# Ledger of designs, part 34: VHH binders against Transcription initiation factor IIB (tfb)

Target 1, 335 residues: Transcription initiation factor IIB (tfb), of Methanocaldococcus jannaschii (q58192)
Amino acid sequence: SVDYNEPIIIKENGEIKVVKIGELIDKIIENSENIRREGILEIAKCKGIEVIAFNSNYKFKFMPVSEVSRHPVSEMFEIVVEGNKKVRVTRSHSVFTIRDNEVVPIRVDELKVGDILVLAKELPNIEEDIEIDKKFSKILGYIIAEGYYDDKKIVLSYDYNEKEFINETIDYFKSLNSDITIYSKDLNIQIEVKNKKIINLLKKLRVKNKRIPSIIFKSPYEIKKSFIDGIFNGKDAKVFVSKELAEDVIFLLLQIKENATINKKSINDIEVYEVRRITNIYTNRKLEKLINSDFIFLKIKEINKVEPTSGYAYDLTVPNAENFVAGFGGFVLHN
Below, E stands for the ipSAE of ESMFold2; O stands for the ipSAE of OpenDDE; V2 stands for 0.75 times the mean of E and O plus 0.25 times the DockQ between their complexes.

## First folded at step 20 (VHH; framework vhh_gefurulimab)

Design w01 (from v05 with S56T; at its last look DockQ between E and O 0.79; V2 from the best seeds 0.00; counts 0 for: pae E 3.2 > 2)
Fold by OpenDDE, look of step 20:
Structure w01 (fold): chain B 335 residues (1-335), chain A 119 residues (1-119)
Amino acid sequence: as target 1 above (335 residues)
Amino acid sequence: EVQLVESGGGLVKPGGSLRLSCAASGFTFSRYMMAWFRQAPGKEREFVSAIDRTNTIYYADSVKGRFTISRDNAKNSLYLQMNSLRAEDTAVYYCAAKQYYWEDTYDYWGQGTLVTVSS
């Protein structure tokens, strides 16, 4: 079973989004009219939700969830692998490792530091035709990462050294005949933009601050890439104050076949997450199937006993796969 | 080496027309806002017109309706069509380039071309 806060990418009613597994399952169970109880386990049927799971060819695909469950728990284990990707799971839960050149489940209580775990190298890239161009996508990425908008204006904050990107942003909004005000203070540049059309578009897209809009996850590759470029502002690393946004970004990177390392830091007593894009994947692949798989193989760095976030552990049933991708960095978990 | 070279200046009668050109080299022309300034004898340099990277145009009030700024990125050239010239338009006209919108100063300047409007 998985801890409440573990992120999972889902497809629901045609929308792709990253959610907390506990939030998802609690909602389903609480709204269910027919809850099955098996001992301490609460089980509810689920319809209309898909998660990412691997098949016999070691390829990821969206697959339907048939049931969700939760049970009380008093302890969790946090597994940290190379690149500082991490997941919290129960003692008896299974993750995946390699034995005899095959991917096999292994219980958490059997794990040791230095063991190899299977994570996602890439995730399914769903692409639909959307009414978003590359320029807007990039700006949108920046708005989400470093901006704010309300009914009246869009505000974007830049480091003084980001001059080219600032110019690009100004060009974009000028081309749309926007009212632009630029403020410079303490090596920071702030751009305020008044454009009703763009603001309405943001609203229409249900853009929330510090979250990747669902539409981006199903957008064409070029749009996703532009969006990511906006988030990172052309850099290889970005610091996020929002853990949720960092999680979103990691999943999106995986959709475009990019990996990242994560560093948790404290800046001015604020917890932040540095996500660094990497092009080189550390692989210990022995066989062609493994080489051609959607997997990356990472060593465990730490295993820590931790308190559960909600007092519950959560599970999904994925028929015909018996696995799903979840966790901070794309862990493959047994159902 | 960065160069801005103005041309087209000369003597013209009031009411006449003149077209100035600025040839740019040594930098990526399309990435810069371009502008015309002028300095009359005994006066401070003043803004005349600008055209930014998006082809948004700006004019000083004194030249609105009479002057037209344009650019050709393929030719790395800036132009100023001056119509209905007046005596007060007499000045050395300078071409200037600015890379960043929020900067107060222009990065590059030409040597200027003299425009004299006299009867």
Scores: ipSAE 0.671, ipTM 0.895, lowest interface PAE 0.7, mean pLDDT 91
Fold by ESMFold2, look of step 20:
Formats: structure tokens, sequence, C-alpha cells
Structure w01 (fold): chain B 335 residues (1-335), chain A 119 residues (1-119)
């Protein structure tokens, strides 16, 4: 079972999004007409939700969830692997390791520092024919990372080192007949854009939540890549104040065959997350099935006892596959 | 090395036409706003026309309807078609380039080409 705050990418009613597993499961259980109880375990049937799980070919796919469950717990264990990816799980929960060139489950209480775990190298790149282009997707990424908007205007602030991107942004909004005001002060340039059609689109995409919109998770590779370039502003690393946005970005990076390292920092008593992109993933595995798999194999750096976030631990059932991807960095978890 | 080289100037009678060209090198032409300025003897340099990187065009009131600015990004070239020329159009014409929307001044200037309108 996993902790309340662990991120999981899901597909629900045609939308792809990253949610907290505990929030998802609590909602399903509390709204269920039929709750089955097995001791302290509460179980509800689940329909219309898919998660990412691997198949017998070691490839990730969206797969249906049949049941969700929760139970009270007094302790959790945080597993930290290379790249500072992490997940909080119960002592008896199984994750995946590799033994004799096969991916097999292993209980958390059997793990030691230095053991190898299986994580996601790639996630399914779902590509739908979407009504946004590369230019808008890049600007959208920047708005989510750095921007502000209200009912009347969009406000973007840039430093002087981003000069060409600023020009491209102005060009784009000019092409849409926008009212643009440019302010230059110190080493900062601020653009105010008035365009009701664009503001309405940002509202429909719920951009104010500062999360990656579902349309991006479902977009062609080039759109995803352009959006990521907007988030990172063309750089290899980005500091996020929002853990949730950092988690979204990690899952999106996996969809475009990139990976990341994570560096947690405290700045003025505020926790921030530096995400650094990694584009070249190499394997020292020789078996064809492992080389062609969607897996990366990372060593455990730490195993720490921690308090559960909500007093509950959470799980879900993926029939036949009996696994799912969750956690900060894309852990493969047994169910 | 940035270079702006004007050509096409010369002597023309009132009512005549000339076409000026500006060959650009040493920068990414398509990323620049391009302009023509002119300076008559004893006068300050004045704005004539501009075309930005989205092909939005601007004219001084004194030339509107008579002059046409254009650019060819494939040839790194800026043009000014001047029709219905008047004696007051006599000046040295300069090609200029500006990179950023928020800047008020042009960064690069050509050496100019003389246009003389006289009988």
Amino acid sequence: as target 1 above (335 residues)
Amino acid sequence: EVQLVESGGGLVKPGGSLRLSCAASGFTFSRYMMAWFRQAPGKEREFVSAIDRTNTIYYADSVKGRFTISRDNAKNSLYLQMNSLRAEDTAVYYCAAKQYYWEDTYDYWGQGTLVTVSS
C-alpha cells in the first residue's frame, strides 16, 4: 500500500492527469454504494479509471482499475533511489527488482540500501489530434511555470536573457490581434496581453491551477516537447515551488523519453524542487527484453521510516497486470 | 561582422520612381525589424518606413501612398519602392536594423545611398 500524497498518472473520462492516490481512493470509497470490508481493509469497486501498468513484454500501457482499497497504518517507509526519486510505501508492500534477468516483486521489508529497483524509463506517448500548435504549447508551458492571468489580461515576466523568446511571444500574440503592452524595468521585461479568446481558452484548460493540462498529456510528441521547452525556458533544469507541478513534469518527461534527477532544497524556509532533465538513457543490460523494455534500474540510496500522511495506506487492483506506476519519479508498485 | 549595404540611389526627375535595396549580412535577418531613414542636407535624420518581423508595415505621413517597403528573408534583403518622387525626397537613404520590440533605437546602420530628385 502507498502513502496518501504519492502521485499517480491516471486516465479518467478521456482525461489524463496526475493525482494524489489517497485523494483519488478516498473519493471513490466515500462515494461508493458498496464497500466491502476485510478486517481493517476497506475495498470499493472502481470503474472508468485506468492507470499505467507493465505487460508481459515489459511495456507500459494504460490499464483498467477494478478495485481500490485503504487501511489504517501507523508507519510508512520512504525509499529513495539514484536521482533522488522517492516513494512512500508500507513495510509489507511489494515493489519490483530484477533477479536472473526477470522483473519480480520484492517486499519492502526485504530491501536493503544498494538493492536494484525497477522504475519507469518511458511512459506511453498517447497522441491525439489536438487543436493546439507548437507555438501556443510553448507559451502555455511558460504561462503555467511563470505567468499570471485574470479575466482581462495575461501577464508574462521575463528577464533580459530571454530576449528572443520575448520577441517570439509578442509575434505570436500579434498574429492573434491581441492588445499588447510592453514594460521594461531594470533587467526585467513584462508583457501584458489582452485577448478574450485566449483567456477563455486558458480558463477551459484550468491553467490557474498551475498543473499540466490533460490536452498536453494526450498531445503529439512535438507538442509535448514544445510545452516542456516552455516550462524549462530552453534550459536543462527548472526550480519548482509546487511539488505537484514538478511531479506532473516528471511524468510528462517520461512520455517524451526523457528522465530527470530531483534536488530538494529549502530557500527561506520554503521547500523547492530542482528538476534536471536527462535525455540520454543507457543500459548495461544485455538481454533483448530488458534492453527494449520501458524500465530503468536504479539502486536504493536510503530507506527511511516516516509517518503516514493521512493515517491510511492506499492500493489499487489492476487485473492480470497486478502492478501500477506511482511515486515521485515513476516507481513500479505491486498490487 | 554586421553589414547593411544600400543600393539603387541616383538621379531622377520629379514624378519618377526608384527602387532602393539593402543587402544585409552578419545577423539573422528574419529576426530583425528593418527600416529606412533619410537625411536631407542640413536636416536631421528622419524616419521613412519600417517593416517588422511579422511583416507589419509603418510609413511616415510624408511618404504614405507613394513608397512601398518590403523584405525578402530568403535573400536577406530590404526594399523601398519610391514612386511619385518630389524634390523634398532628395536625401541620403539609410537602411537600419533593430532586434527587439522594446528598444527605441536601431542598432545597425548602412552607409547610405543618395537619392536626388531634380529637373
Scores: ipSAE 0.265, ipTM 0.681, lowest interface PAE 3.2, mean pLDDT 89
ESMFold2 (binder alone), look of step 20: mean pLDDT 91; pTM 0.917

Design w02 (from v05 with M33L; at its last look DockQ between E and O 0.85; V2 from the best seeds 0.00; counts 0 for: pae E 2.7 > 2)
Fold by ESMFold2, look of step 20:
Structure w02 (fold): chain B 335 residues (1-335), chain A 119 residues (1-119)
Amino acid sequence: as target 1 above (335 residues)
Amino acid sequence: EVQLVESGGGLVKPGGSLRLSCAASGFTFSRYLMAWFRQAPGKEREFVSAIDRTNSIYYADSVKGRFTISRDNAKNSLYLQMNSLRAEDTAVYYCAAKQYYWEDTYDYWGQGTLVTVSS
């Protein structure tokens, strides 16, 4: 079973989003008219929700959830692997490892530092026909990462070194008949953009939440890539103050077949998360099924006993797969 | 290596028309904001018209409705159609280019072409 705060990417009512597994499951159980109990386990039927799970070909797909469950716990274990990806699980929960070139489940209480775990190398890229172009998606990424807006204007701040990107941003908003004011201060350029239609669109996308909108998770590869370029401002690393946004970004990177390392820092007594993109993933396994898989194999760095966030642990049932992807970095969990 | 070369200046009577051209080389023309300035003898150089990277157009109040600026990115050329010319339009006309929207100064200047409006 899995801790309350663990991120999980889901598809629900045509929307793709990253949620906290505990918040999702608590809501389902509390709204259910028929709770089944098996000892301390509370179980509810689930419809209309898909999660990511691997199939017999070791490929990830969105798959339906049939049931969700929770039970009280007094302890959790935080597993930290290479790249500082992490997940909190119960001692009896199974994750996946490799034995004799086969992917097999293993209980958390049987794990040791140095053992190999199976994580997601890439996630399904669901591409729908949507009315978002590359230019808007890049600007949207930058607004979410660095900008703000109110009822009157959008405000973007740029380093002076980003000269051509600044020009391109101005060109874009001019093409939309926007009123633009430019301020320069030392090595910083600030652009104020007045455009009622764009501000209303940002409100519809709930950009103030500083989360990746569902329309981006459902977009074509080139749109996702352009949005990521906006988030990272063309760089290979980005520091996020929001853990939730960093988690969103990790899942989106996996959709475009990129990966990242995570570095938790403290800046001015504020927790921040540095996400650094990596371009090459190497596997040293010889089995053809494994080299063609959607898996990456990472060594355990730490196993730490921790307190449960909510006093409960959470799980879900994926028929025909008996696994799902969750956690900061895309862990494969047995169900 | 960067060159802006104006042409098309000359003598014209009041009410007449004249078309100025500016041939550009040595930079990526389509990425620059282009402008015309003019300087009458003994006076400061003044803004006449500009056309930016998105073909947004700006005119000084004194020429609005009489002058038309245009650009041809395929030919690396800037144009100024001058109609209903007046004696006060007499000046050396300069072609100018700048790269960035927020900068006040222009990076490159031509040598100018003389326009004389007289009876």
Scores: ipSAE 0.336, ipTM 0.766, lowest interface PAE 2.7, mean pLDDT 89
Fold by OpenDDE, look of step 20:
Structure w02 (fold): chain B 335 residues (1-335), chain A 119 residues (1-119)
Amino acid sequence: as target 1 above (335 residues)
Amino acid sequence: EVQLVESGGGLVKPGGSLRLSCAASGFTFSRYLMAWFRQAPGKEREFVSAIDRTNSIYYADSVKGRFTISRDNAKNSLYLQMNSLRAEDTAVYYCAAKQYYWEDTYDYWGQGTLVTVSS
């Protein structure tokens, strides 16, 4: 079973989004008219939800969830692998490792530091035709990462050293005949933009601050890439104050076949997450199937006993796969 | 080497017209806001007109309706069409380039071309 806060990418009613597994399952169970109880386990049937799971060819695909469950728990284990990707799971839960050149499940209580775990190298890239262009996508990425908008204006904050990107942003809004005000203070540049059309578009897209809009996850590759460029401002690393946004970004990167390392830091007593984009594939592949798989193989760095976030552990049933991708960094978990 | 070279200046009668050109080299012309300035004898240099990367145009009030700024990125050239010239338009006209919108200073300047409006 999985901890409440573990992120999971889902497809629901045609929308792709990253959610906390606990939120998802609690909602389903609480709204269910027919809850099955098996001892301490609460089980509910669900429809219309898909998660990412691997098949016999070691390829990821969206697959339907048939049931969700939760049970009380008093302890969790946090697994940290190379690149500082993390997942919290129960003692008896299974993750995946390599034995005899095959991907096999292994219980958490059997794990040791130095063991190899299977994570996602890439995730399914769903692409639909959407009504946003590359320029907007990039700006949108920046708005989400470093900006704010309300009914009256868009505000974007830049480091003074980000001159080219600032110019690009100004060009974009100028081309739309926007009212632009630029403020410079203490090596920071702030751009305020008044554009009703763009603001309405942001609203229409249900853009929330510090979250990747669902539409981006199903957008064409070029739009996703442009969006990511906006978030990172053309850099290889970005610091996020929002853990949720960092999680979103990691999943999106995986959709475009990019991986990342994560560093948790404290800046002025604020917890932040540095996400660094990496293009290098870790080389622990023995067979062609493994080489051609959607997997990356990482060593465990730490295993820590931790308190559960909600007092519950959560599970999904994915028929015909018996696995799903979840966790901070794309762990493959057993059903 | 970065160069801005103005041309087209000369003597013209009041009410006459003149077209200035600025040829740019040594930098990516299309990435810069381009502007015209002028300096009359005994006066400070003043802004005349600008055209930015998006082809947004700006004019000083004194030249609105009479002057037209334009650019050709393919030719790395800036132009100023001056119509209905007045005696007070007499000045050395300078071409200038600015890379960043928020900066107050221009990165590059030409040597200037003299425009004299006299009867």
Scores: ipSAE 0.634, ipTM 0.878, lowest interface PAE 0.7, mean pLDDT 92
ESMFold2 (binder alone), look of step 20: mean pLDDT 91; pTM 0.924

Design w03 (from v05 with D104N; at its last look DockQ between E and O 0.80; V2 from the best seeds 0.00; counts 0 for: pae E 4.2 > 2)
Fold by OpenDDE, look of step 20:
Structure w03 (fold): chain B 335 residues (1-335), chain A 119 residues (1-119)
Amino acid sequence: as target 1 above (335 residues)
Amino acid sequence: EVQLVESGGGLVKPGGSLRLSCAASGFTFSRYMMAWFRQAPGKEREFVSAIDRTNSIYYADSVKGRFTISRDNAKNSLYLQMNSLRAEDTAVYYCAAKQYYWENTYDYWGQGTLVTVSS
């Protein structure tokens, strides 16, 4: 079973989004008219939800969830692998490792530091035709990462050294005949933009601050890439104050076949997450199937006993796969 | 080497017209806001007109309706069409380039071309 806060990418009603597994399952169970109880386990049937799971060819695909469950728990284990990807799971839960050149499940209580775990190298890239262009996508990425908008204006904050990107942003909004005000203070540049059309578009897209809009996850590769460029401002690393946004970004990177390392830091007593984009493939692949798989193989760095977030552990049933991708960094978990 | 070279200046009668050109080299012309300035004898340099990277145009009030700024990125050239010239328009006209919108100073300047409006 999985901790409440573990992120999971889902497809629901045609929308792709990253959610906390606990939120998802609690909602389903609480709204269910027919809850099955098996001891301490609460089980509910669900429809219309898909998660990412690997098949016999070691390829990821969206697959339907048939049931969700939760049970009380008093302890969790946090697994940290290379690149500082993390997942919290129960003692008896299974993750995946390599034995005899095959991907096999292994219980958490059997794990040791130095063991190899299977994570996602890439995730399914769903691409639909959407009504946003590359320029807007990039700006949108920046707005989400470093901006704010309300009914009246868009505000974007830049480091003084980001001169080219600032110019690009100004060009974009100028081309749309926007009212632009630029403020410079203490090596920071702030751009305020008044453009009703763009603001309405943001609203229409249900853009929330510090979250990747669902539409981006199903957008064409070039739009996703442009969006990511906006988030990172052309850099290889970005610091996020929002853990949720960092999680979103990691999943999106995986959709475009990019991986990342994560560093948790404290800046002025604020917890932040540095996400660094990496293009290098880790070299622990023995067979062609493994080489051609959607997997990355990472060593465990730490295993820590931790308190559960909600007092519950959560599970999904994915028929015909018996696995799903979840966790901070794309762990493959057993059903 | 970065160069801005103005041309087209000369003597013209009041009410006459003149077209100035600025040829740019040594930098990526299309990435810069371009502007015209002028300095009359005994006066400070003043803004005349600008055209930015998006072709947004700005004019000083004194030249609105009479002057037209334009650019050709393919030719790395800036132009100023001056119509209905007045004695007060007599000055050395300078071409200038600015890379960043928020900067107060221009990065590059030409040597200027003299425009004299006299009867």
Scores: ipSAE 0.674, ipTM 0.895, lowest interface PAE 0.7, mean pLDDT 92
Fold by ESMFold2, look of step 20:
Structure w03 (fold): chain B 335 residues (1-335), chain A 119 residues (1-119)
Amino acid sequence: as target 1 above (335 residues)
Amino acid sequence: EVQLVESGGGLVKPGGSLRLSCAASGFTFSRYMMAWFRQAPGKEREFVSAIDRTNSIYYADSVKGRFTISRDNAKNSLYLQMNSLRAEDTAVYYCAAKQYYWENTYDYWGQGTLVTVSS
């Protein structure tokens, strides 16, 4: 079972998004009229939700969830692997390791520092035709990462090192017949953009939530990549105040076959997350099946006993697959 | 080696016309906002007109309707068509270039070309 706050990418009613597994499951249970109880375990049937799971070919795809469950717990174990990817799970939960060139489950209470875990190297890249082009997707990424808007205007702030990007952004908004005001102060450039059509689109996409919109998770590769370029502003690392946005970005990076390291920091008493992109990850050759798999194999750095977030642990049933992807960095978990 | 070279100045009677040109070299012309400034004897240099990298055009109120700015990125050239000239248009006209929208100053300046409007 998995801690409340663990991120999981789902498909629900045509929307692709990253949610907290505990929030998802609590909502399903609260809205269910047919809760089955097995001791302390609460179980509800689940329809219309898919999660990412691997098949017999070691490839990830979205697969339907049949049931969700929760139960009270008093302890969790936080597993930290290379790149500071992490997940909080119960002692009896199984994750996956490599044994004799095969991917097999292993219980958390049998793990040791230095053991190899199976994580996602890449995730399914669903591509639908969308009404957003590359240029807007890049600006949308920047707005989500750095911007602000209200009913009247969009406000974008840049430091002086982003000069050409700022010029290109101004050019773009001018091409959309926008009213633009520029402020320059102490090597900080701020632009205010008035454009009702763009503001209405940002509201429709719920950009104030500072989350990656579903249309981006469903977009063509080039749109995803342009959006990521906007988030990172051409750099290889980005500091996020929102853990949820950092988690979204990790899952999106996996869709474009990139990976990242994570560094949790405290700046002015505010917890932040530095995500550093890693491209071109290579592992040792093994069985041909594993070489072409969607898996990456990472060593455990730490195993720490921690307190549960909500007092509950959460689980999903994925028929025939018996696994799902969750956690900060894309862990493969046995259900 | 950045150069801005103005030409086309001269003596003209009130109500006449002149066309100024500015040949640019040594930078990526299409990426710059281009402008005309002028300086009359005993006065400070003043803004006349600008055309940015998206072809948005700006005029000082004193010249609006009489002057037309244009650019030709293929020829790296900036132009100012001056019609209905007045005595107060007498000045040295300067071509200027800046790269970034928020900069208050221009990075490059020409030597100027004298326009004299006199009866």
Scores: ipSAE 0.229, ipTM 0.701, lowest interface PAE 4.2, mean pLDDT 88
ESMFold2 (binder alone), look of step 20: mean pLDDT 90; pTM 0.914

Design w04 (from v05 with Q99R; at its last look DockQ between E and O 0.01; V2 from the best seeds 0.00; counts 0 for: pae O 11.5 > 2, placed apart)
Fold by ESMFold2, look of step 20:
Structure w04 (fold): chain B 335 residues (1-335), chain A 119 residues (1-119)
Amino acid sequence: as target 1 above (335 residues)
Amino acid sequence: EVQLVESGGGLVKPGGSLRLSCAASGFTFSRYMMAWFRQAPGKEREFVSAIDRTNSIYYADSVKGRFTISRDNAKNSLYLQMNSLRAEDTAVYYCAAKRYYWEDTYDYWGQGTLVTVSS
């Protein structure tokens, strides 16, 4: 079972989003008319939700969830692997390791530092028609990461060294008949853009939530790539104040076959997350099934006892697969 | 080396027309905002017209409706069609180029072409 705050990418009612597993499962259980109880375990049937699980070919797919469950718990274990990817799980929960070139479950209480875990190398790239081009997707990424808007205007702030990107941004909005005001002071440039059509689009995409919109998770590869370039402003690393946005970015990177390292820092008592992109990932495995798999194999750096966030641990059932992807960095968990 | 070379100036009677050209080299023309300025003897250099990199066009009030600015990115050239000329239009006309929208100075200037409007 996993902790309340563990991120999980889901498909629900045609939308793809990253949610907290505990929030999802609590809502399903609390809205169920027929809760099955087995000791301290609360179980509810689930329809209309898919999660990512691997199949017999070691490939990830969205797969239906049949049941969800929760139970009280007094302790959790935080497993930290290479790249500082992490997940909080119960002592008796199984994750996946590799033995004799086979991917097999192993209990958390049997793990030690240095052991190898199976994580996601890449996730399914869902591509649907969208009405967002590459230019707008890049600007959208920048707005979500750095920008502001209200009913009247969009406000973007830039480092003076970003001159070409600023010009390109102004060109784009001018091509859409926008009213643009530019403020330049010292090493910073701020632009205000008035365009009701674009502001209405941002509202429909719920950009104020500072989360990756579902339409991006469902977009073509080049749109996803442009959006990510906007988030990172062409750089290899980005510091996020929002853990949720950092988690979204990690899952989106996996969809475009990129990965990242994560550094949790404290700046002036503010917890921030530095995400650094990694574009070339190699497996040191020789078996063809493993080379062609969607898996990466990472060593455990730390195993720490921690307290549960909600007093509960959470799980879900994926029939026939008996696994799902969750956690900061895309852990593969047994169910 | 960046060069802006104006041509097309000359002597013309009031009510007449002239077409100024500016040939640009040494920079990526399509990435620059282009403008015409003019300076009459004893006067400060003044803005006449500009066309930015998205073809948005701006005119000084004194020339609006009489002058037409245009650009040809394939030929790296800027133009100013001047109609209904007046004695007050007599000046040296300068071509100028600016890279960035927020800067109020122009990076490159031509040497100018003289326009004289006289009976």
Scores: ipSAE 0.326, ipTM 0.762, lowest interface PAE 2.9, mean pLDDT 89
Fold by OpenDDE, look of step 20:
Structure w04 (fold): chain B 335 residues (1-335), chain A 119 residues (1-119)
Amino acid sequence: as target 1 above (335 residues)
Amino acid sequence: EVQLVESGGGLVKPGGSLRLSCAASGFTFSRYMMAWFRQAPGKEREFVSAIDRTNSIYYADSVKGRFTISRDNAKNSLYLQMNSLRAEDTAVYYCAAKRYYWEDTYDYWGQGTLVTVSS
């Protein structure tokens, strides 16, 4: 079973989004009219939800969830692997490792530091025609990462040395006949934009600060890439104050066949996450199937006993796959 | 010259309310994460609340549900609405500004304003 806060990418009613697994399953169970109880386990049937799972060819695809469940729990284990990707799971839950050149499940209580775990190298890249262009996508990425908008204006902040992006932004909004105010002081640039059309578009797309809009996950590769470029502002690393945004970004990177390392820092009572894009792919040298898989193979750095977030552990049933991708960084978990 | 000037401190009874203000000048206010800290007599300075440039908000556990942080970029001002004040909230409250999230230290600090909660 998985901890409440573990992120999972889902497809629901045609929308792709990253959600907390606990939030998802609690909602389903609480709204279900037909809950099956097996001891302490609460089970509900669900429809219309897909998660990412691997098949016999070690390829990821969206697959339907048939049931969800939760049960009370008093302890969890946090697994940290190379690159500081993390997942919290129960003691008896299974993740995946390599044995005898095959991907096999292994219980958490059997794991040791130094063991190799299977994670996602890449995720299914769903591409649909959307009503946003590459330029807007890039700007949108920046807005979400570093900007702010309300009913009246969009506010974007830059360092003075980010001249190319500043100019690009200004040109874009000028081309749309926007009311632009630029403030410059102490090597900082602030751009305030008044454009009702763009603001309405942001609203329509349900753009929230510190979250990737669902439409981006379904957008063409070039749009996703532009969006990511906007988030990172052309850099290889970005610091996020929102864990949720960092999670979203990691999943999106995986959709475009990029991976990342994560560094968590605590400043006072504020947690920040540095996500660093990496171009190097970890490959298994032994078997072609593994090499050609959608997997990366990372060593466990640490295993920590932790308290559950909600007091519950959560599970999904994915028929015909018996696995799903979840966790901070794309762990492959047994169902 | 960079300045952060806190105001609004004073004496208040337990259960009372107070609103602090911080007026910023000399730097691009909107580019910075803003925060409130406090220091009680004989204690270390502690984090109270922060608001970044995207209006993401953070609170210390001790003030959650009672304090509300907000900012007005047009006025270069930071605010702290303090409700349901307690004796333990007595402290000098400081306004601070940080440019980069990953930095451990704040770039600018105010002189502080005294809040005394006493019956």
Scores: ipSAE 0.000, ipTM 0.245, lowest interface PAE 11.5, mean pLDDT 88
ESMFold2 (binder alone), look of step 20: mean pLDDT 91; pTM 0.923

